# Designs tried in a protein design chat: VH-VL binders against q8ixk2r445to577. Part 4

Target 1, 133 residues: q8ixk2r445to577
Amino acid sequence: FFGMLQNKGLTDYCFDYNPPDENQIVGHQVILYLCHGMGQNQFFEYTSQKEIRYNTHQPEGCIAVEAGMDTLIMHLCEETAPENQKFILQEDGSLFHEQSKKCVQAARKESSDSFVPLLRDCTNSDHQKWFFK

## First folded at step 1 (VH-VL)

Design c09 (framework fv_cosibelimab)
Fold by ESMFold2-Fast, scan of step 1:
Structure c09 (fold): chain C 133 residues (1-133), chain A 122 residues (1-122), chain B 112 residues (1-112)
Amino acid sequence: as target 1 above (133 residues)
Amino acid sequence: EVQLVQSGAEVKKPGSSVKVSCKASGGTFSRYAISWVRQAPGQGLEWMGVIIPIFDTANYAQKFQGRVTITADESTSTAYMELSSLRSEDTAVYYCARTYYYGSGRYPFDYWGQGTLVTVSS
Amino acid sequence: NFMLTQPHSVSESPGKTVTISCTRSSGSIGSNYVQWYQQRPGSAPTTVIYEDNQRPSGVPDRFSGSIDSSSNSASLTISGLKTEDEADYYCQSYDSSNHYVVFGGGTKLTVL
């Protein structure tokens, strides 16, 4: 799949990556923002290696979760996807992070009105259901 | 150094069209959008539209829909703005300006072209 | 669609502080980032504030930006006014619903 990765529960919000500089693509948190489809910030590819790639830039970025963390950050893609970069997009729309055994959930960022995708225990909540638009 | 260089001034008759160019140099073209902003004599800045070259996608302000076309040629890093059915009210300085990550609305126009004066008179 | 409204002109003496407002007609001013541009006669605009309150490299710290939810406005504040600050100032935001850039009408700053 390739396109905008939208949340079923948080209406009109999509995965969004907005790095501070075009030459520094990695190291920042993935956010959720109103789906607009303009520019390249909201287009992701779900690959056969179970990666969520930000491939509108070179070198390509891959969404990852650092050990012990619950936030999604942008990392450089590797020739063989490491476990922290693997997400299983399930038939019910859940996005399961293999290494942590948790699901990606749309959530309000602590002490903020901003929204971010976070790892949470898997539930049947619409906030944990995602689809490519 | 990043630089946007526009084509020279033009004098046009009512009913004709004008095509202004904007050549980008010294920076990455792919993550930047190019907007066109005009300014009539003694008036404010008016956004006309934008082109996002990597997606070959353009968007136009409602006032200019049907009259303006913005295109880009990635091989020459050049954006173009064509305005048709010219009226005297279209006399203005036309600027191209780049925006990083247009859809986020987060970034300013960090570089502007020098401006192109288009005069529409009989 | 929304509009951004600025005062047509403001004036103040050298060394004093001036504030220019930018009011959003519909929807929250905090829903989208606000930028501020300075334009001197015969020149293209230059950025003085971006992301509501951030300064580009080279812009003096006497320039600052703020958001006021209660008045639904953004403000540009310039302290320690200098004659070189005489210019037109424009606020700018983004309309996420139709993907438009929206400029305020502009404010002429005179330093007397």
Scores: ipSAE 0.006, ipTM 0.600, lowest interface PAE 10.4, mean pLDDT 87

Design c10 (framework fv_cosibelimab)
Fold by ESMFold2-Fast, scan of step 1:
Order: C-alpha cells, then sequence, then structure tokens
Structure c10 (fold): chain C 133 residues (1-133), chain A 121 residues (1-121), chain B 112 residues (1-112)
C-alpha cells in the first residue's frame, strides 16, 4: 500500500508531513492538510512491518506514538520496527496502534481550524477510517 | 434507520430570536455534518450554515453571518440553529440535513421534516 | 464564489423526456460533485441523483444525471414522464474555496 493516506470522514484531508527544517526530518508532529494529489509531503508507504513510512526526505522517517502520548510524531525508521511504530491497517479502514491499543482519528488541533491525527479509543466512526489514494 | 426530527412551529415578533432543534436517531452522530437550509414561501432552498459536531467547527453563509449560531450536543445527538434579530423576511420553513463535510460527501442523505418559523407583528 | 443557474420552469407531456440544466458561473462544473433534489409541495426535498450521475435505492432508472464541461453545466434528465414527477427540482454543489453549499434557484416541472 502506498500513496496519499486520506480520511473517510474528513474526506478533503490527508496525512501530511512538512518539517520546518529539511536537514532534520524527525521530532515533528504529523498533521492533516487538504489533499493535493501530488505526493511529496503527503506520500506515505505502509510496509510489511506495519510501518507508515515517509520517504520524501533523507533519512527516511517512520510515524510513531510515544508512551503516554496521543500525537503522531516522525521518528527514524529502524531495521526492526519497534512496537510504538506499528499500525495495523484493518479491512474496515481502521488504523490500529498496537502498543497503545488505540485507533488513529482525525481531530481538530486545539483552538484552531488545523487538523491532526490523534490516538483515541477505537470506534466505528468514519473519522477513524483511512485509505490510500 | 436514520431519522432527523425537528422541533415544532414557532411564531415570533420582529427583533426576537428563535432556536430550532434537530435530533438525530440511528447512525453515528459524530461521523457526519448537519447543515441548516431555509425556504421562504414560494422561494428556493437557501443554505445557512453547517456544523461538524466531531470538531465543533461551524461555517455560515455570508448573508447570515452575525445573526446565525449553529451548535451541537453530542450527548443528545442534537443540533441547534439560532437566528437573532428576526425580520418578516425570515418567515420560512427551516430544515436540518445530514451530509459529509468534503466536496465528495456534500450529498444530503437525510432531511428533517422542517420547522415553520413565522415572523409577524 | 459561484452561482448555479437553472431555468425557472419546464413542462412536458406524460411519456416524454425532459432535461433540466444547472450552469456554474465560475470555475469548472466538474470540480465538485453535483446532486439533484426533488421537492413536492409540503414536503422536504429528497435526493434523485447524487455525485453527478448516481441514483439512490428506490429511484427509477428513468432519472439520470450528466456533466457537460464544454457548457459548464450539469443536467437532470427524466424520461417516460409521469404526473407524479411534478415537483420543484434543485441542483446543488459545493464551493471548496469558501466551504459553502450552493443550491441552484430551482426549476418547477409541470407534466401536462
Amino acid sequence: as target 1 above (133 residues)
Amino acid sequence: EVQLVQSGAEVKKPGSSVKVSCKASGGTFSSYAISWVRQAPGQGLEWMGVIIPLFGTTNYAQKFQGRVTITADESTSTAYMELSSLRSEDTAVYYCARHGYSSSWYKFDYWGQGTLVTVSS
Amino acid sequence: NFMLTQPHSVSESPGKTVTISCTRSSGSIASNYVQWYQQRPGSAPTTVIYEDNQRPSGVPDRFSGSIDSSSNSASLTISGLKTEDEADYYCQSYDSSNRYVVFGGGTKLTVL
């Protein structure tokens, strides 16, 4: 699976990663932004190790959620995916984070019209359903 | 089965405000947006605004900005539309309608039965 | 910001075909999906076409929708007209720049 990772409920929005410094791609939060269909900062790969990989810049990044947190942060990829970087993309479109036992949901960033993916208790909401386009 | 049920008809005086409710049953309230659309007697459909309950986000048509407020209570699966500074020209049937909230999902799949608001002296 | 323009009224005899146009004033008609709603007197609107040319369950195949990019318009076509088709018809699209729902002015269909 690869391409733009789009939300079923918030359908104009895709996973987006635009680090403020191209020389350091890690440590910043993944956001949701209007889908533009051109790849680049919205191009992600879902790997056989259950990683969501970002390859637009070097070194390659992998989305992770740190223990006790609910935000998706870009980390360096490892030869063997650690538990905090494993997401199960299910048949119904749910994106299940194995370590926390929670699902990725499209959510409004506090006090703004900006949107971000966050971990939430798993539901059948379309805002927790994702697909590659 | 999804159903939108609106509050009953209202008669209001000019300068007052009205608050119409729209209760959703069946389906997932937070997965959809609720728009408010009015229709004056013998006139066309006029979009007033929308709320996305999941995010608390609202958007209002320019004509109604400053007079309309749309809110939602997820615990009761109810959306509200409040219109202030009422004029006789606000006499209309007010509908709530469900849809998604992107260009691909702005198809109204369920409509409320409508609420007649009459503004007269 | 754009407007959707429909004819005020159309009429046809039972069994004939009628077409109602919906023209977008700026930007491409194909940029956003077009829906069509039917409204009978005293009733809320109901969907007859969604996403340009799709029919909801229960809507007969004599209702069809199309997009013509050259005229920048959408069309609702009703074949085999029946008296029960008498209603007001509204087209609707979405303006992604301001996030507004846009309705056409409506067309009164009379079946005589």
Scores: ipSAE 0.006, ipTM 0.524, lowest interface PAE 13.8, mean pLDDT 85

Design c11 (framework fv_cosibelimab)
Fold by ESMFold2-Fast, scan of step 1:
Structure c11 (fold): chain C 133 residues (1-133), chain A 124 residues (1-124), chain B 112 residues (1-112)
Amino acid sequence: as target 1 above (133 residues)
Amino acid sequence: EVQLVQSGAEVKKPGSSVKVSCKASGGTFSDYAISWVRQAPGQGLEWMGVIIPIFGTANYAQKFQGRVTITADESTSTAYMELSSLRSEDTAVYYCARDYYGSGSYRTYYFDYWGQGTLVTVSS
Amino acid sequence: NFMLTQPHSVSESPGKTVTISCTRSSGSIARNYVQWYQQRPGSAPTTVIYENNQRPSGVPDRFSGSIDSSSNSASLTISGLKTEDEADYYCQSYDSSNHAVVFGGGTKLTVL
């Protein structure tokens, strides 16, 4: 699967990554932004190795969650995917992070009107349901 | 409706710094990126850099890396461009321009609204 | 890094059609969208074409944009040329590899 990763509950919002810094594409938080339908900063690939890849940059980025954190951060993709970069897209649309045993949820960023994907305990909330468009 | 209003003209000495402001009104500041573009007298348009307020990040054209700093204050809907170590060849009109983040900022850099321009003259 | 090359000047008579080219030096012109801006003396630029061939509200349909992959160029075409079309025209694209906006050198259009 590849395309724009859209949230069922937070309608019209997609995974988005737009780091304008040429010298540092790693370490920035993945956000949610209005789906624009044109790919690029919202184009992600779900791989057979359970990675969510951002292929707009060279070198390619892979979404990861660092130990003890709940935010999704861009890391460099590795030849062998580490456990913190593995997500299971389930039949019900849940995006399950294997290492933490938590699900990705659309949430409001603290002290901001911006939205971000965060790890939360798994529920049946539509804010935890995702699909590629 | 949407308007970008820049600070007034400045005359600077070589080696000094200048800081130009760009106040946005009539739109949602955080939904857009702000780019800075300059134009020397009789010359073409030259992109300097961009700030994306929702990320808190700025990116600069390589030519200006190390002496340009672009910042944004979301509480006042104002973007700033500071250029240091001024040279006579930095004499130019400096424009801020709005770029819709979703379709324009990273993807296309489509500038839908422009500020009126700020003339910066660098002379002895 | 790539360059966008435009002719320095073009001229044509009123009522005729003029075409301004914008050639990309490396990589496909179709890789990234092309915008076209019009700048009259003493004014900030205004958009006449965005995303290759779209017109902003208020821009007459005499203005059109196109992409030609075989020549690796974008073109701005102005038909029914009027004296008020005299201006400098700039093409602009985006270099996704370097995260940089690239402008063409500009073309001075004279209507005579």
Scores: ipSAE 0.006, ipTM 0.546, lowest interface PAE 11.0, mean pLDDT 84

Design f01 (framework fv_retifanlimab)
Fold by ESMFold2-Fast, scan of step 1:
Structure f01 (fold): chain C 133 residues (1-133), chain A 120 residues (1-120), chain B 111 residues (1-111)
Amino acid sequence: as target 1 above (133 residues)
Amino acid sequence: QVQLVQSGAEVKKPGASVKVSCKASGYSFTSYWMNWVRQAPGQGLEWIGVIDPSDSYTWLDQKFKDRVTITVDKSTSTAYMELSSLRSEDTAVYYCARDRYYGSGYFDYWGQGTLVTVSS
Amino acid sequence: EIVLTQSPATLSLSPGERATLSCRASQSVSTSSYSYMNWFQQKPGQPPKLLIHDASNRATGVPSRFSGSGSGTDFTLTISSLEPEDFAVYFCQQRSNWPYTFGGGTKVEIK
C-alpha cells in the first residue's frame, strides 16, 4: 500500500517529511501536517517487510524509532529491515511498533501548535488509527 | 547553564511514602524528557521510569508500576517521583536525569541525587 | 530485559597504563547502522557522567584518551593512558530497549 498516511482522529493531518536539503534526507523527525494531496513529502509506501518508506522511487528512506526514543525519524533503508524500522499496520488501523510494544499516536509537539507521530501505549483511540489515502 | 537540583535526604519508616523533587533550570523544561534512576549503596544503577513534561506521558519499569508516580509542575520547572509502600530494599540514592531527546535514554545531565533511607 | 555483564569487576592499574573494560549484552543492542550502548563514569559521592554515547562517540568535553568500540553484544571502553582523575567506576548502559539497563560496573583502582 502507498499514498498519504492519514490520522483518523486528526482527520486533516498526514505523515509528512520535508527535509531541508535532498542531500540531508536522513536524521530528521517525521511530523504531521495538513494533508495537501500533492504527494512528494507526504507520499509513503508500506512494504511487505513492514517498513514505511519515504518516496517509493528511493527505497533508502525508511521510518525508524531510535532505541529508547518515542519519536519517528528518517533513516536509510537496509536490505533486511532492522526491527526498529518495522511497523505492523493492523486491521483496526493501528500502527504497532513490535520492538517497543507501542503504537503510533498523533500528538501535539511540546510548546507548539505542530503535531508529530509518537510511540505511546496502545489504546483504542482514533489518534492511534491510520489509513492510506 | 543547565542544572538539576534535587530535594534533601529523607528517612522514612517501612510502609511510608517518599516524594523526591528535581528542579530544572537553564533550559526549556518541557522540551526534554526526565528520567528517574536509583542506586542502592555500593551497587549499580536501576532505571525507574521517564516522564514527558509537555503532556505528562509516563512510562515506568514493571517493577515500579504499582508503587511509583512521576509528575511535573510546569510553573516551577520541577519533576517529582513519589514511591509508596517503602521497604528496606528501597534504601538508595535517587537521581533525576535529563533525556537529550524524546525518550532516547541519552542522559546528558543528572541531579546531585537524593538519599532515601528506609529504617524502622 | 536486556542484561549487561561487565568484566572485570575490578582493574588495578597504575597511571600511564591502558585500561580495557568490557560490556556484554544478553541480546543485540545494534542495528546495521547504530549501536545503542553508552558509557558512564562515576566517582564517589557524585552522579554518573556520560563519557561515550552510541558505542563510539565521545560526549562533549571528554578527553581523547577515552574511546569506545564494539557492536551487537560485545562492547569495549578503552582508556589509552590513565590519568589520576580516571580512577573511578565505569558503567555501560543500553538504550536499545525499555527498560533501560546498566551493567554492574567496573572499578578502575590505583595499584
Scores: ipSAE 0.007, ipTM 0.552, lowest interface PAE 12.4, mean pLDDT 84

Design f02 (framework fv_retifanlimab)
Fold by ESMFold2-Fast, scan of step 1:
Structure f02 (fold): chain C 133 residues (1-133), chain A 120 residues (1-120), chain B 111 residues (1-111)
Amino acid sequence: as target 1 above (133 residues)
Amino acid sequence: QVQLVQSGAEVKKPGASVKVSCKASGYTFTSYWMNWVRQAPGQGLEWIGVIYPSDSYTWLDQKFKDRVTITVDKSTSTAYMELSSLRSEDTAVYYCARGYSSGRYYFDYWGQGTLVTVSS
Amino acid sequence: EIVLTQSPATLSLSPGERATLSCRASQSVSYSGYSYMNWFQQKPGQPPKLLIHAASNRATGVPSRFSGSGSGTDFTLTISSLEPEDFAVYFCQQSNSWPYTFGGGTKVEIK
């Protein structure tokens, strides 16, 4: 699958990676941003290795979650996807993070108007359901 | 085109309440945060609080939490700010401002402002 | 919570001159590599108009003579060559955390 990864509950919000410098692609948090339909920083690829790959810049980045953390961070992709970079996109739209056994949820960031994807216990909430557009 | 149109000027007595409206057009009202900011004559800008119209979640600065209520009417794309127990220090132009909730957060469109005068 | 201090309070210049406006935050307004400092222009009787967001990004329709820079706690708005329409009050504003706060403003006036 390719495209903008949109949330079913926050209907107007998409995965977005907005690094401060195009030469500093890794190490920053993935955010949610109003879907603009232009691709660019909202264009992701879901690979056969269960990666969510950011292809707008070189080198290519892959979304990961460090052990014990709940934020999605951009890492460098590896030839074989490690456990922390594997997300299972299920038929109902749930995005299941294999290593933590948690689901990606659209969540409001504390003390700000920001929305971010965070790992949470899996529920049947539309805020945990995603689809490529 | 994006437009925020506010209600007209109000003159109130101390102790009264005032309700200012802000009607949005030209965009999906429920997709953006709506902020309220005031400016006393000859003074700077002071942020009051914000509402997310989709679910009516609100956050208010502690200075205003006991006296301000922010609401929305999604059917008319209108946000409201009600300020109670008015004092002379509340005399100000009150603005609504749309919050662009991206990785680089900012107020991109503002209403024309509503002058609220508190006088005895 | 975050206090923004703008300097100078008043800047008296002639058309064609360069204007440099400062905004200092009491604590960092940067998060995850981004600096959440915005700049607004306000003319008498009008609402504020967005000029710069996220320290250095020019808003749609804003002339290239306006530029922003800085990170952490120290930020600058520069107008490379003042036009008559640029004489106004300029406010900085942080959007890193609630409550959002504004600087006291810098008035750019004709010398």
Scores: ipSAE 0.012, ipTM 0.637, lowest interface PAE 8.1, mean pLDDT 87

Design f03 (framework fv_retifanlimab)
Fold by ESMFold2-Fast, scan of step 1:
Structure f03 (fold): chain C 133 residues (1-133), chain A 122 residues (1-122), chain B 111 residues (1-111)
Amino acid sequence: as target 1 above (133 residues)
Amino acid sequence: QVQLVQSGAEVKKPGASVKVSCKASGYSFTNYWMNWVRQAPGQGLEWIGVIYPGDSDTWLDQKFKDRVTITVDKSTSTAYMELSSLRSEDTAVYYCARLGYYDSSGYKFDYWGQGTLVTVSS
Amino acid sequence: EIVLTQSPATLSLSPGERATLSCRASQSVSRYGTSYMNWFQQKPGQPPKLLIHDASNRATGVPSRFSGSGSGTDFTLTISSLEPEDFAVYFCQQYSNYPLTFGGGTKVEIK
């Protein structure tokens, strides 16, 4: 399935990717922004390889978490999805990052009024529950 | 810091096999493709193949498919490239490399081993 | 496989001169506005070092005198004013398709 990946607890916010360099779409942090349903920046695909793909341009970007980090970064998709790019979207809406054994949580970015998805210990909080709209 | 450290130089007879090792440190070994590339004296670079250490998925150049085996040992973060039925034309420096990595700021990095000279002579 | 042809094979220049190196691909390595072409520098006894990625982007720490341009099948690496440490062999490399392929190299030498 594909669409806007919206947070259950932070109800008006969706995954958003808006790189400052349009010719180099990888390496920047995924953010959360008000769901608007209009821009390509908020459209993602959850694949059979458990990837979260950014389908705006080719080559496609895949969300990853680098070792020791808690932020979600856009990487290039690979022929075989690496473990750091695999997320399990559960029936209750939790988004589990297999390699780190942590869940994606909507969180306030430190020192700002902006929100970002971060890896946190898994809880049953609505801030850790996601769904495609 | 990321380091790729390769095994030492080898001298082999025609018909023998050689196995070169590449020990990775400073990053999550199972999360990134490891490439093997060789360079004959005074010549250009030849891509041999790549392995994804997490599941041992492997892509090889068709030219090497019958003679090359690439493997990994996850417990030691080491990749291996074995080349069989050696010929004098296989004399080259063999490199392991992690290519095309983007950091969180969007900058691209490559990491190369120091190279292993394999000499095939009689 | 995509064949990369570099020219000239050897370029003899003095420090301070401009170097222009060519790399031509047997088929397009560009797609959707991105060119999957890299340039590497190699000095004797050392592994290659990434200089330019995606045709025109300098790798981290690479001096501004190095620049890359081109798209499709024709690519150029330019060194605006050669420094002593720039005398080396330069390779282009495509990552548009497996197998990954490299050009034969251009040796930039003194004189």
Scores: ipSAE 0.006, ipTM 0.499, lowest interface PAE 14.8, mean pLDDT 83

Design f04 (framework fv_retifanlimab)
Fold by ESMFold2-Fast, scan of step 1:
Structure f04 (fold): chain C 133 residues (1-133), chain A 121 residues (1-121), chain B 111 residues (1-111)
Amino acid sequence: as target 1 above (133 residues)
Amino acid sequence: QVQLVQSGAEVKKPGASVKVSCKASGYTFTSYYMNWVRQAPGQGLEWIGVINPSGGSTWLDQKFKDRVTITVDKSTSTAYMELSSLRSEDTAVYYCAREYDFWSGYYFDYWGQGTLVTVSS
Amino acid sequence: EIVLTQSPATLSLSPGERATLSCRASQSVSTSGYSYMNWFQQKPGQPPKLLIHGASNRATGVPSRFSGSGSGTDFTLTISSLEPEDFAVYFCQQRSSYPYTFGGGTKVEIK
């Protein structure tokens, strides 16, 4: 599957990665922004290795979660996907991070007017349901 | 105090282009979306499109996508809507409107005063 | 696109009477926990003013006589007792999907 990864509950928002420096595409937080339909910074690929790849730049980035964290960050893709970069897109639309046993949820970033995907206990909420558009 | 101040009225010929400005003050310009809505004389409201001033991302109603460009100048906290290939049915008051956040379900909380664009031969 | 139908087109009432305005959507604008329906008031020569957001939440500074209700496809704006300043045109608006759309408006006028 590929395209813009849109939230069922926060219906106009898509996964978005817009690093502040084009020469430093890794290490920054993945955010949610208004879906614009143009691909680019909102274009992701879900791979057979259970990765969510950012294909706008080379080398390709892969969404990851560090131990003890609940934020999604961009890392370099590896030849073999490490466990922290594996997300199971389930039939009901939930995006399950197996290593942490948590689901990706659309949430407001603390003390701001921006939105981010965060790991939360799986609750079957529409804010935890995602689909490619 | 939040204010949105729009440019003055315009009179254009069919086939011309018009560019309306909306200058924001009293808040952090890049923290809120900016929408454009028009209203023909004595008629209802029609949504044109929206821009995220932070990233520059836009979404337009399909009927305007080939004629409308929405842009921002962050240094002056100003949003712009340019409409090309004007027709008589484009005669309307054009409004900018600020859009608030997710927890409230998104809503237009502050509006500009409106800019009348008249298209006539 | 989601079509919003407002009824009646015109409502003629006296001050002190209750006004009930309807907005019907061609498809659901609600999720399990939220309805993406907003209401605006517009007076001649002025921009629209936000009254209600999320079907039932009053905007800051809006008098308690204004209330909104409904879910799915059927929504209502109620003004419990009309004041002179309430005679205006009222528009509903959905934010559930692009393009955002507005109803045709209900004009509340003095009898």
Scores: ipSAE 0.005, ipTM 0.523, lowest interface PAE 14.3, mean pLDDT 85

Design f05 (framework fv_retifanlimab)
Fold by ESMFold2-Fast, scan of step 1:
Structure f05 (fold): chain C 133 residues (1-133), chain A 120 residues (1-120), chain B 111 residues (1-111)
Amino acid sequence: as target 1 above (133 residues)
Amino acid sequence: QVQLVQSGAEVKKPGASVKVSCKASGYSFTRYWMNWVRQAPGQGLEWIGVIDPSDSYTWLDQKFKDRVTITVDKSTSTAYMELSSLRSEDTAVYYCATGYSYGYWYFDLWGQGTLVTVSS
Amino acid sequence: EIVLTQSPATLSLSPGERATLSCRASKSVSTSGYSYMNWFQQKPGQPPKLLIHAASNLESGVPSRFSGSGSGTDFTLTISSLEPEDFAVYFCQQSYSTPYTFGGGTKVEIK
């Protein structure tokens, strides 16, 4: 799959990555932003290795979660996907992070009106259900 | 240019608390995660924790979680590390550091350090 | 936590000699194709300076006499020919998992 990765519960919001500049494509948090339908910073690819890739810049970025953390951070893609970069897009739309046994949830940042994807205990909430468009 | 400037040296008694500041300039403060690292005199480096300045979410080393609070003031682009219940073994230079070029885990931008001395 | 052990604790050498510094991790800090091991230089009264990230990638402005190698649990920092400004303490640091940990340091001193 490839396209905009949208949230079922927050239907107007998509995965979004806008690094500060070309020299700093990794290490920043993936956010959720209003879906604009134009690809660009909202275009992601789900690969056969269960990676979520950001292909707008070279080298390609892969979404990862560091041990003990709950935020989704852009990392460099590797020849063989490491466990912290593997997400299982399940039949019900849940995005399951295999290494942590948690699900990606659309969540509000406490000090702002912005939203971000975070790892949370898996529930049947629409805020944890994702689809490519 | 990008830089981190820390508050001045502190002398505290055992049992007191200390709050060290780290003021960022030359870059967008909320885009880069701020780490805290300490170094006891003549010893190695010890990671304390990190904060995401955009939402104040923190990750701490388990040994510090009961005594350390990391906060930010976005209006002044300043991060703070507060350590409570001070002991003599907390005497150290405390650094703030961020991963500016490659992300938060590559500490390529450091503050000058703040010496905290705990003595009776 | 991942424990990093550096050896030797002290390396006494003269300018022009080769320095080889070891860092061993208590568990692998590598995934396929990538190692989360970094090297820092520290001089008295200064904060640490990042020299090498991801085991072998030299930072901009760091002289080419510095090189890093290794994977898994065993890593090496090499200074091919010591210059006077290279006498310092060197620390390895893993960024594979939190808590991020540092080695105890290797002091490179003038003989």
Scores: ipSAE 0.006, ipTM 0.547, lowest interface PAE 14.0, mean pLDDT 85

Design f06 (framework fv_retifanlimab)
Fold by ESMFold2-Fast, scan of step 1:
Structure f06 (fold): chain C 133 residues (1-133), chain A 119 residues (1-119), chain B 111 residues (1-111)
Amino acid sequence: as target 1 above (133 residues)
Amino acid sequence: QVQLVQSGAEVKKPGASVKVSCKASGYTFTDYYMNWVRQAPGQGLEWIGVINPSGGRTWLDQKFKDRVTITVDKSTSTAYMELSSLRSEDTAVYYCARHYGDYRYFDYWGQGTLVTVSS
Amino acid sequence: EIVLTQSPATLSLSPGERATLSCRASQSVDYYGNSYMNWFQQKPGQPPKLLIHAASNRATGVPSRFSGSGSGTDFTLTISSLEPEDFAVYFCQQYNSWPLTFGGGTKVEIK
């Protein structure tokens, strides 16, 4: 699977990674932004190792959640995917983070119209359902 | 009391550029997306694009992508739409309108700015 | 992009009569139980004013004589009993997908 990873509840929002420096793609938070259909910062690959890869740079970036955190951060991909980089895209569209046992939810930032993907307890909310476009 | 106040009417020659402003008040400017919509005389509404004032990111209708620039000045809570290479077909009232996240209905609009393109 | 078709283009009625306005979408604007369709009223020289959002929810301050209904691709705005101030142009607008699109409008006029 590859393409724009779109939220089913926020129908015009996609995973977006816009690092401040194109030469330093790791260490920053993944955000949600209006789907523009042009790939670039919104182009991701879902791999057989259950990784979500940022498919526009070398070395490749992989979305991860550090222990005790709820934000999705870009890390370097490893030869064998570590547990914190594994997300199960389920048949109902849920993105289940195996290590934390939580689901990725589209969430609003406090006092802002900006949205980010965050780990939350799994629910049947459309804000926790995702698909590749 | 939410208000969006736009700049005054403009008359331009073909080939010129126009920059319309939309000053917001009565709410936190960065909490709402700002859209631009136009309406030619006697015609329907046409969506141009949107900006997220928090990050400055824009998404434009492909029809306008090569001629429109949308920007914001957070310090003055003002959004701008600049349209270049004006044609007679660009004669219209230009509106700004806000929306909130997944509540993408325009609950407040500016009063409109008439842009007339004629020789 | 989703194309919205409004009918009729013009509706000539007298005060006190019921107005029924149609909006049809080229693709469904529904998403898991929600219909992403709005209705706006516009009077000459004024910006559009939000009447209905999410197909059937009246905006703040909008009189109860205005109601929206429908789902999928077929939507209706009903004005149960026209008041003099209701003679205006009405537009539907979808926000299910980008770009945002509007219908061509229905003019409700006195006759």
Scores: ipSAE 0.005, ipTM 0.523, lowest interface PAE 13.0, mean pLDDT 85

